# VH-VL binders against q92383: the designs that were tried, part 4

Target 1, 206 residues: q92383
Amino acid sequence: TKAEIHLSGLDENWKRLVKLVGNYRPNRSMEKKEPYEELIRAVASQQLHSKAANAIFNRFKSISNNGQFPTPEEIRDMDFEIMRACGFSARKIDSLKSIAEATISGLIPTKEEAERLSNEELIERLTQIKGIGRWTVEMLLIFSLNRDDVMPADDLSIRNGYRYLHRLPKIPTKMYVLKHSEICAPFRTAAAWYLWKTSKLADYTK

## First folded at step 4 (VH-VL; framework fv_dusigitumab)

Design A02
Fold by ESMFold2-Fast, scan of step 4:
Structure A02 (fold): chain C 206 residues (1-206), chain A 127 residues (1-127), chain B 111 residues (1-111)
Amino acid sequence: as target 1 above (206 residues)
Amino acid sequence: QVQLVQSGAEVKKPGASVKVSCKASGYTFTYYAINWVRQATGQGLEWMGWMNPNSGNTGYAQKFQGRVTMTRNTSISTAYMELSSLRSEDTAVYYCARGSEYDFWSGYYDYYGMDVWGQGTTVTVSS
Amino acid sequence: QSVLTQPPSVSAAPGQKVTISCSGSSSNIGNNYVSWYQQLPGTAPKLLIYDNNKRPSGIPDRFSGSKSGTSATLGITGLQTGDEADYYCGTWDSSLSAGYVFGGGTKLTVL
């Protein structure tokens, strides 16, 4: 409700959107997972339907002899053909091994360590890893680390949300989103959720 | 209203290429995957591949790998499927079909079934 | 040959119930959601069922879907002559080639 009060108080456009959509209720996983596991899930999901991605990810999880998710050390040392058999492309295997090595070296922190780092510190650090872009780290911040002040400005649904919110003739740029979302701080994650929800409204394409 | 409108029938010689277009209207083009499916006369449906209109990324059925290319032009909400090195066995009706909606919170497309189909484009390959 | 197996034809009288089966393996139906498509003569396919058992808006409740293990079933009750069509199941195949696969199709005749 703090986020709802803040956003509703910004201007008439935000007040209207919050009223139309209703209560802020993000579907975020409550399961405790290490950052490297979430990054691997995100890589597995790239350019696939969720059903195919889940099947690949579930096969990958089952490689461990005790049914636990493979450790960074296990992933580092894993045979290319074993990973290939799970359904990963060569490019994705390279990314998974890069994630494992970065976790072992401490570049990718544990969840406990990550709680001591800012959003921008994590973005700067983790985007150095091959195959990990800003959007992937922003998803980690929102879903794994439960950060409340993240605006994924490159996301098409968020940019379309601003088109709807401000009644624009075209989908705005990333720079437009970054500039106009500053007033939503410190609840930019909630703002992003409301912007995404515009796609479910009856007049979305008008 | 939501619809996909395809280009008209084509007659090609063996060895030629054909490029079929699929224009989307009534929805946000980049929010849904586009699938390509063909059907030879009296035969079943055969999936050729899919394309992500937002990223341009594609996935092709193994049978068509090396002969098919799927592209899009987001400024005109149009998807394309080009099939090269045509054979008589490629004579079929080719359909585009809308697939999974983009889901911001999951970070990928969730499959909802192919709910909107183009009217089909007949491609005839004969000498 | 189709990766998913359907009977080539089924028939029943108006007002009766039919079921159309679709059999696959763990890499397709066993691990993924199933859709069903209706194709009337001379037309593009139409989505009847998605996510195993859900109906799109406008599809009457006499059409139903179910899935058990590596098999799926389309049920049609209260058969009408307008239901004469080819019916296809479809799902993702999560093997190394990773793609969408259709059943061979079932011709429904209402006699």
Scores: ipSAE 0.017, ipTM 0.530, lowest interface PAE 6.8, mean pLDDT 84

Design A03
Fold by ESMFold2-Fast, scan of step 4:
Structure A03 (fold): chain C 206 residues (1-206), chain A 127 residues (1-127), chain B 111 residues (1-111)
Amino acid sequence: as target 1 above (206 residues)
Amino acid sequence: QVQLVQSGAEVKKPGASVKVSCKASGYTFTDYYINWVRQATGQGLEWMGWMNPNSGNTGYAQKFQGRVTMTRNTSISTAYMELSSLRSEDTAVYYCARGSEYDFWSGYYDYYGMDVWGQGTTVTVSS
Amino acid sequence: QSVLTQPPSVSAAPGQKVTISCSGSSSNIGNNYVSWYQQLPGTAPKLLIYDNNKRPSGIPDRFSGSKSGTSATLGITGLQTGDEADYYCGTWDSSLSAGYVFGGGTKLTVL
């Protein structure tokens, strides 16, 4: 791909990482996802190991009697104890309810509406919502809206990816990631994908 | 052990509907998507759509949009594909096939291949 | 009408090598993993290759896959009479509302 060629050509560190991980394969969900659903997935993932976050989100997806993902109206009206039983903390439940209300009011756009807005417009708009920070919106940009030039610099796994890539003695800061990922443009989403894959490599801890 | 077993052959008149079943066994039914693929006599494979047994969500190929409905009954691990307004060109063998989806956050790469197939259901639409 | 292009037929003698090509675009083969399926006469398709070049358990190493850019190749060495079948490439097409697409199929004759 163009992204693989670009990243492999940046320096020996990137060339090695692309070779070790292999072909760039971004998530190609078989389901059309509305922005509120992806925002809920991202909230579930906050401050948790990916395995635990995915389990919570999958339980929540399955909660509806008919197997459909809960509607914003259903989430707004859902009992606290039902959401708690899925594994959400009280703070995350508050965020899910805020997402539902923002979707009902139109602040969170439909997928079709969102596709007409820039990355920065969506970040500015959606971070107004309680419990929704820049990282959460960046997950939406990457996984729901398929934006190709997004670097979630404050993501712990991305920062650990840079530790691996540059063989650093400790996890670098968000500012380090922002500075050093500039060369990956306009394929920073592909760069992020490769950085997330470092945790599966045999020499990850070194 | 892992298998998909489909319902028997159907003969239908033009304008009728047909509903094919696909019973899963040997694995957790809700963990894998079910795809439907057809093959007209002497022709190639044609993908019709996918159904998520966990959510009930579906995605249909544009050619079949409005005529196909894919559903499931999780209590008996069975998927269904219903095709309406049948025409003679719908005469084909219909297959269900187990697919997989990538789980980026778990760090495991699922392949985009269909690894388990039903035996096929022949649907004949008479003129 | 096939989005992925395969040769309609290939032939070779027992013991020989054959390759089957599959050509697409950036939205399908270029950005997604390619699978290959074998269909023996009168049977359901069988997965031969997934993730461009990986074999499911039970598939002999005579079968191999590769991908370069927007094209994929299935290689079969040491051809046997039992390999006579139709072969299909398949992949996800990200431009088609997350739709899966097959190649038109290649008939392999071993004689």
Scores: ipSAE 0.007, ipTM 0.487, lowest interface PAE 9.4, mean pLDDT 84

Design A04
Fold by ESMFold2-Fast, scan of step 4:
Structure A04 (fold): chain C 206 residues (1-206), chain A 127 residues (1-127), chain B 111 residues (1-111)
Amino acid sequence: as target 1 above (206 residues)
Amino acid sequence: QVQLVQSGAEVKKPGASVKVSCKASGYTFTSYAINWVRQATGQGLEWMGWMNPNSGDTGYAQKFQGRVTMTRNTSISTAYMELSSLRSEDTAVYYCARGSEYDFWSGYYDYYGMDVWGQGTTVTVSS
Amino acid sequence: QSVLTQPPSVSAAPGQKVTISCSGSSSNIGNNYVSWYQQLPGTAPKLLIYDNNKRPSGIPDRFSGSKSGTSATLGITGLQTGDEADYYCGTWDSSLSAGYVFGGGTKLTVL
């Protein structure tokens, strides 16, 4: 892939890491979904095994017209007992309704609108919603909006990846990651994936 | 070796607060949830809550909401559990346990059970 | 009281088989994976089974798990004196606080 060629060409450290890990194979959906739907999916999946979360999410999806995902208006007006019957806790129901309200008010953009906004603009906008932090938005950017140039530099596993990549004696700072990952643009998401993979390599802890 | 090492025993008076630490080693601290579980003498296991070391997000059992706070310091791979307004009924052994592996690329947890446990911290609340 | 119901005790002789039940509801066992934990006297719990029926590395195959509807069972064959311990089932509960719940525990005595 273009990302593999770019990263392998940066220096010997990146060339070695790409070779050790292998092909860039992120688990990213090809589905085109609205941001509110993906945020609801993220909330539904909190603190649950993926199989259980998917069962709850699928029951929730099926309560709308013809098995389509409920609209923000439908979620706002949905009866508490109906949502609870899907398997949601009261706290998750509150979060789902907050996402619906934020979508109706325009704070959470449509997919078409989101495609025209920068990573930074989406982070600023979406972190205003209770229960949605910067890290959650970065995950949305990477996994749902398929942004290729996101470096979640606050993530300690990514910072540990740089320790491994550059053979540093200690875990580097967020600023170190941001500075040294500039050369990875416009494929910083792929760079982050390779850095995350370092924890599975034989010499990671040494 | 994957390991969780907890702080030492605490003796507190009713109304005080206690803060237990849990230091992780041998794995990527931010890749797994940390759970807190307690056990009163002769009683069963009671789940208190969980913390995501990467984001700092937490989820608490309803019984402990308002009294418990779970935090972490990623620079030293250490998780903390603070319990306030202590009562004699809070006398127990408190465990930290490694939970679900966070799949960074899927953005979701995958629950493999609690596979690594700290040795436990005895907290005694007495006047 | 615990949300998940286990028998308080079970006993058998060395070499025999025992089963320990764990009963819940649709919000916990019914829609989530079940784990089983062994606790030897004076020690922290140890994971025996995860994802209903899978064993971590190092757990012998004489320990097995199963789940049907809102109930789960732990099976132990070829009982050894070293199996004398408390056993707990555990799972996520998708209602109320969306928290983890344990069974009340079962004391296994090997006579």
Scores: ipSAE 0.019, ipTM 0.548, lowest interface PAE 5.8, mean pLDDT 84

Design A05
Fold by ESMFold2-Fast, scan of step 4:
Structure A05 (fold): chain C 206 residues (1-206), chain A 127 residues (1-127), chain B 111 residues (1-111)
Amino acid sequence: as target 1 above (206 residues)
Amino acid sequence: QVQLVQSGAEVKKPGASVKVSCKASGYTFTWYAINWVRQATGQGLEWMGWMNPNSGNTGYAQKFQGRVTMTRNTSISTAYMELSSLRSEDTAVYYCARGSEYDFWSGYYDYYGMDVWGQGTTVTVSS
Amino acid sequence: QSVLTQPPSVSAAPGQKVTISCSGSSSNIGNNYVSWYQQLPGTAPKLLIYDNNKRPSGIPDRFSGSKSGTSATLGITGLQTGDEADYYCGTWDSSLSAGYVFGGGTKLTVL
């Protein structure tokens, strides 16, 4: 792919990593969902194994009278007890209500609107919401909006990937990752995927 | 080799707290969840909760909510489980165990089970 | 009481075959992968089966797992004296904000 050619051409370290890992094969959904729905899914996954999170999210989807995912207006007006019955903590319920209100006010855009906005605009807007951090927005960019130039630099697995790539004695800082990943643009999402894959290499845990 | 090594036996009085450590080696500590499981003498296994060493996120069994805290120190690849307000029924062997690999990028589990277990820490609560 | 139901004991002679059942509901076994654990006397549990029917490296093929609906089974063929142990099933439970649940355990005696 274009990303494989670009990364392999950067330097000998990247060329070696791409060769060792092989083809760029991210598991990204082709299904298009509204951003608020994906943010609610992300909130549901906090502090839980993914299977429990999916069950809570599936119970929440089933609350709507018409079988459709609850609208922002329905979520805003929903009883606390009904949301607790799905398995949400009080803190997560506060986050879901904040997501609903932010969607109604237009702070969280529709998917059509989001496609016209830059990564930085979306990060600036969406991190204002209670319970939504930069990493959560970066996941939305990568997996829901299919952005190809995202580097989740604060992720420990990505930072450890740079330790492996550059033969560093310690896991580097977020700033190190941001600085050294600039050359990977416009394919920083692919670069992040390869960095994460270093945890699967035979010589990783020297 | 992949190992989890736990701290030594503890004897506590009712109402005290105990903090058990679990040191990981031979793998990337931040990639796998750490579970805590206990077993009273002659009884079955009881799951207490899990912790994601990468994020620090935790999930606790309802029975232990408000009494248990699970933390980690990534610089020394060590997980901790602290249980407060100890009662005689808390007398048990406490295990840490490596859980599911969080394969965030693939959206799949490579492995769903607790494959590596610590040797256990005996906690005795007596007056 | 345990959320997953196992028989308290099973027994068979050396060389024979035995099966251990584990019964649950849709919120646990029905919707999630099942693991099986062996606990020899005086030791920590050891993973025997994961993802319903897969063996970790080093586990002999005499041990097998299966799942149908809300029930799972562990099969052991060619029984050996060294197989005497407690066996536990385990899975994730999605019904509440809880997590992982174990069966009550089955004591296997090789007579």
Scores: ipSAE 0.015, ipTM 0.522, lowest interface PAE 7.4, mean pLDDT 83

Design A08
Fold by ESMFold2-Fast, scan of step 4:
Structure A08 (fold): chain C 206 residues (1-206), chain A 127 residues (1-127), chain B 111 residues (1-111)
Amino acid sequence: as target 1 above (206 residues)
Amino acid sequence: QVQLVQSGAEVKKPGASVKVSCKASGYTFTSYDINWVRQATGQGLEWMGWMNPNYGNTGYAQKFQGRVTMTRNTSISTAYMELSSLRSEDTAVYYCARGSEYDFWSGYYDYYGMDVWGQGTTVTVSS
Amino acid sequence: QSVLTQPPSVSAAPGQKVTISCSGSSSNIGNNYVSWYQQLPGTAPKLLIYDNNKRPSGIPDRFSGSKSGTSATLGITGLQTGDEADYYCGTWDSSLSAGYVFGGGTKLTVL
């Protein structure tokens, strides 16, 4: 693919990593969700093991609407006690309510509207919302909006991927990742996938 | 080589506490959760809880809530499980097991099963 | 009582096929991935199947898994004497307390 050719051509380290990992085939769902739903999923997973986050998310779907994901209006009007019973902390409930209100007001766009906005426009716009940081918006860009040029530089597994790629003695900083990943544009999402895959390699811990 | 190595057998009196250690090697300790599972003689596997080494989060089976504490020391890649107020029914082999690895692209963990197990620590509770 | 139901025992002759069932509910098998574990006498469990039907490296293709609704099955073909063991299904339970649950275990005897 174009991404594989681009990354393999960057330097010796990238060429070796692409060869070791193989073909670019991210484990992403073919079904795409509205932005508010992905933001809620990302909030649910903050500072929490993904298994626990998935259990909370599944209970949320089950309670709300016979398996249908609740609308922004339903989330806005949902009882605190109902959301708490799903396992959301008070802080996360506040964030979910903020996401619902921002969606109703149009600050969080529909998927169709979002497709006409740049990565940086969405990041600047959506990080204004209480409880939504850059990482949360990057997840939206990758998983809901299918953007190909996103580097989630504050992700620990991505930073550790650079430790592996460059044979560093310790996990590098977010700034290191941002600087060194510039050459991966316009395929930084594929670069991030390869960096994440380093944890599966036989010599990862060496 | 990826492995989990547990501390040695323990003999405890009823009412005491026991702390079992589980040292990880051959992989990035903070990238996988650690589960604790026990098995009484001739009985099945019983899940006790999980601990995420990176976030410090834990989740315990309701049966053990209030008696179990799961911690870690990331500088030495070691997980711990402490069980208090021991009774004879706690006599079992206690295992640590590596859980799922975070699947960055889907926001989920790969390998929802436990793929690497410690050798087990026998805990005997007797007067 | 285990929340996942397995038969307590199964038996077959060398070279035969066996299937081991695992029955649960919508909050566990119905909504989550199923794993299968083999425990040889005196040893720690070993992962045989994860994500319903995938094998870890080193597990022969004689072992297979499947899931339908709230039930899962482990299939073993070309049965060998070394397959005598206890087999456990396991999955996450999505009820209010997010926890992992095992089946009661199935003792496989190779006649």
Scores: ipSAE 0.016, ipTM 0.558, lowest interface PAE 6.5, mean pLDDT 84

Design A09
Fold by ESMFold2-Fast, scan of step 4:
Structure A09 (fold): chain C 206 residues (1-206), chain A 127 residues (1-127), chain B 111 residues (1-111)
Amino acid sequence: as target 1 above (206 residues)
Amino acid sequence: QVQLVQSGAEVKKPGASVKVSCKASGYTFTSYDINWVRQATGQGLEWMGWINPNSGYTGYAQKFQGRVTMTRNTSISTAYMELSSLRSEDTAVYYCARGSEYDFWSGYYDYYGMDVWGQGTTVTVSS
Amino acid sequence: QSVLTQPPSVSAAPGQKVTISCSGSSSNIGNNYVSWYQQLPGTAPKLLIYDNNKRPSGIPDRFSGSKSGTSATLGITGLQTGDEADYYCGTWDSSLSAGYVFGGGTKLTVL
């Protein structure tokens, strides 16, 4: 792919990593959802393994509209104990209700509206919402809006990926990742995927 | 190189508990979930639950809620499955199996399957 | 209340093609990726297919998977005596029971 050619051509470290990991094949669904649904999915995954997050998200998805994802209005009006029973913490429930209110008010755009906004415009706009940080919006950009040039620099797995790539003695800062990933543009999402994959490599901890 | 090695066969009386271990090697133990699956003689595979070795978070199949406990010890890369109040119908081979990587990047609807399995531990419950 | 249904057995001669079906519901196969496992007598299961249709390294291209709606299919071409085994489909269930579910298994006999 274009991304593989670009990344493997940057330097010997990237060339080695692309060769070790292999073909760029991200796990992206062809089905695209509304932004509020993906923000809720991202909130569910905060500080949890993806399996646990999936279980919580799928319980939540199944409790309304005969298995259809709850509408913003339904989420706004939903009983705290019903949401708690799905496995959400009180803080995450606060975030879900904030997402619902922001969607109803129009602060969170529809998918069609979002496709007209830049990455930075969406980040600036959506991080105003309680419980929604930059990482949560970056997950929306990558997995819902299919943006190819996103580097989630504060993601621990991505930072550890740079430690591996550059053979650093300790995990680098978010600023280090932002500075050194500039050369990966316009394929920073693919770069992030390769960095995440470093944890599977035999010499990851060396 | 990548492997899961389980503890040896157990014979227990009804009402006792059994604790099966699963030692991981050849990969970063905390990066992949561990699933527990059992199989009675001549019967199918039955999923019991899973553990995230990094966080210690667990999820159990409803059938086993209240009787199963899954734990891990990261210092020795070992996962454990303890089943209490044993009955004759708990006689089975118990497997541990490596599942998805811990990370949001694995995707919510994408299940990579269980790619590495332990050899199995036979548990016999007899009076 | 999800359950995955497989035929209990299937048989074919060496060199033939066989297909094994797996039927579920919207809460499992309909919403999630399907994996297939092969279990030879006396051994632990082995992953054959993941993500509906992908093969792990070392699995020959004689094995293929597909999914349509709430059903999945495992295909085996060029059948060999060494393929005689039990085959299981598996997927995540999104219902309130929320967990991984296996099909009942299909015994493949190579005549």
Scores: ipSAE 0.017, ipTM 0.501, lowest interface PAE 6.8, mean pLDDT 83

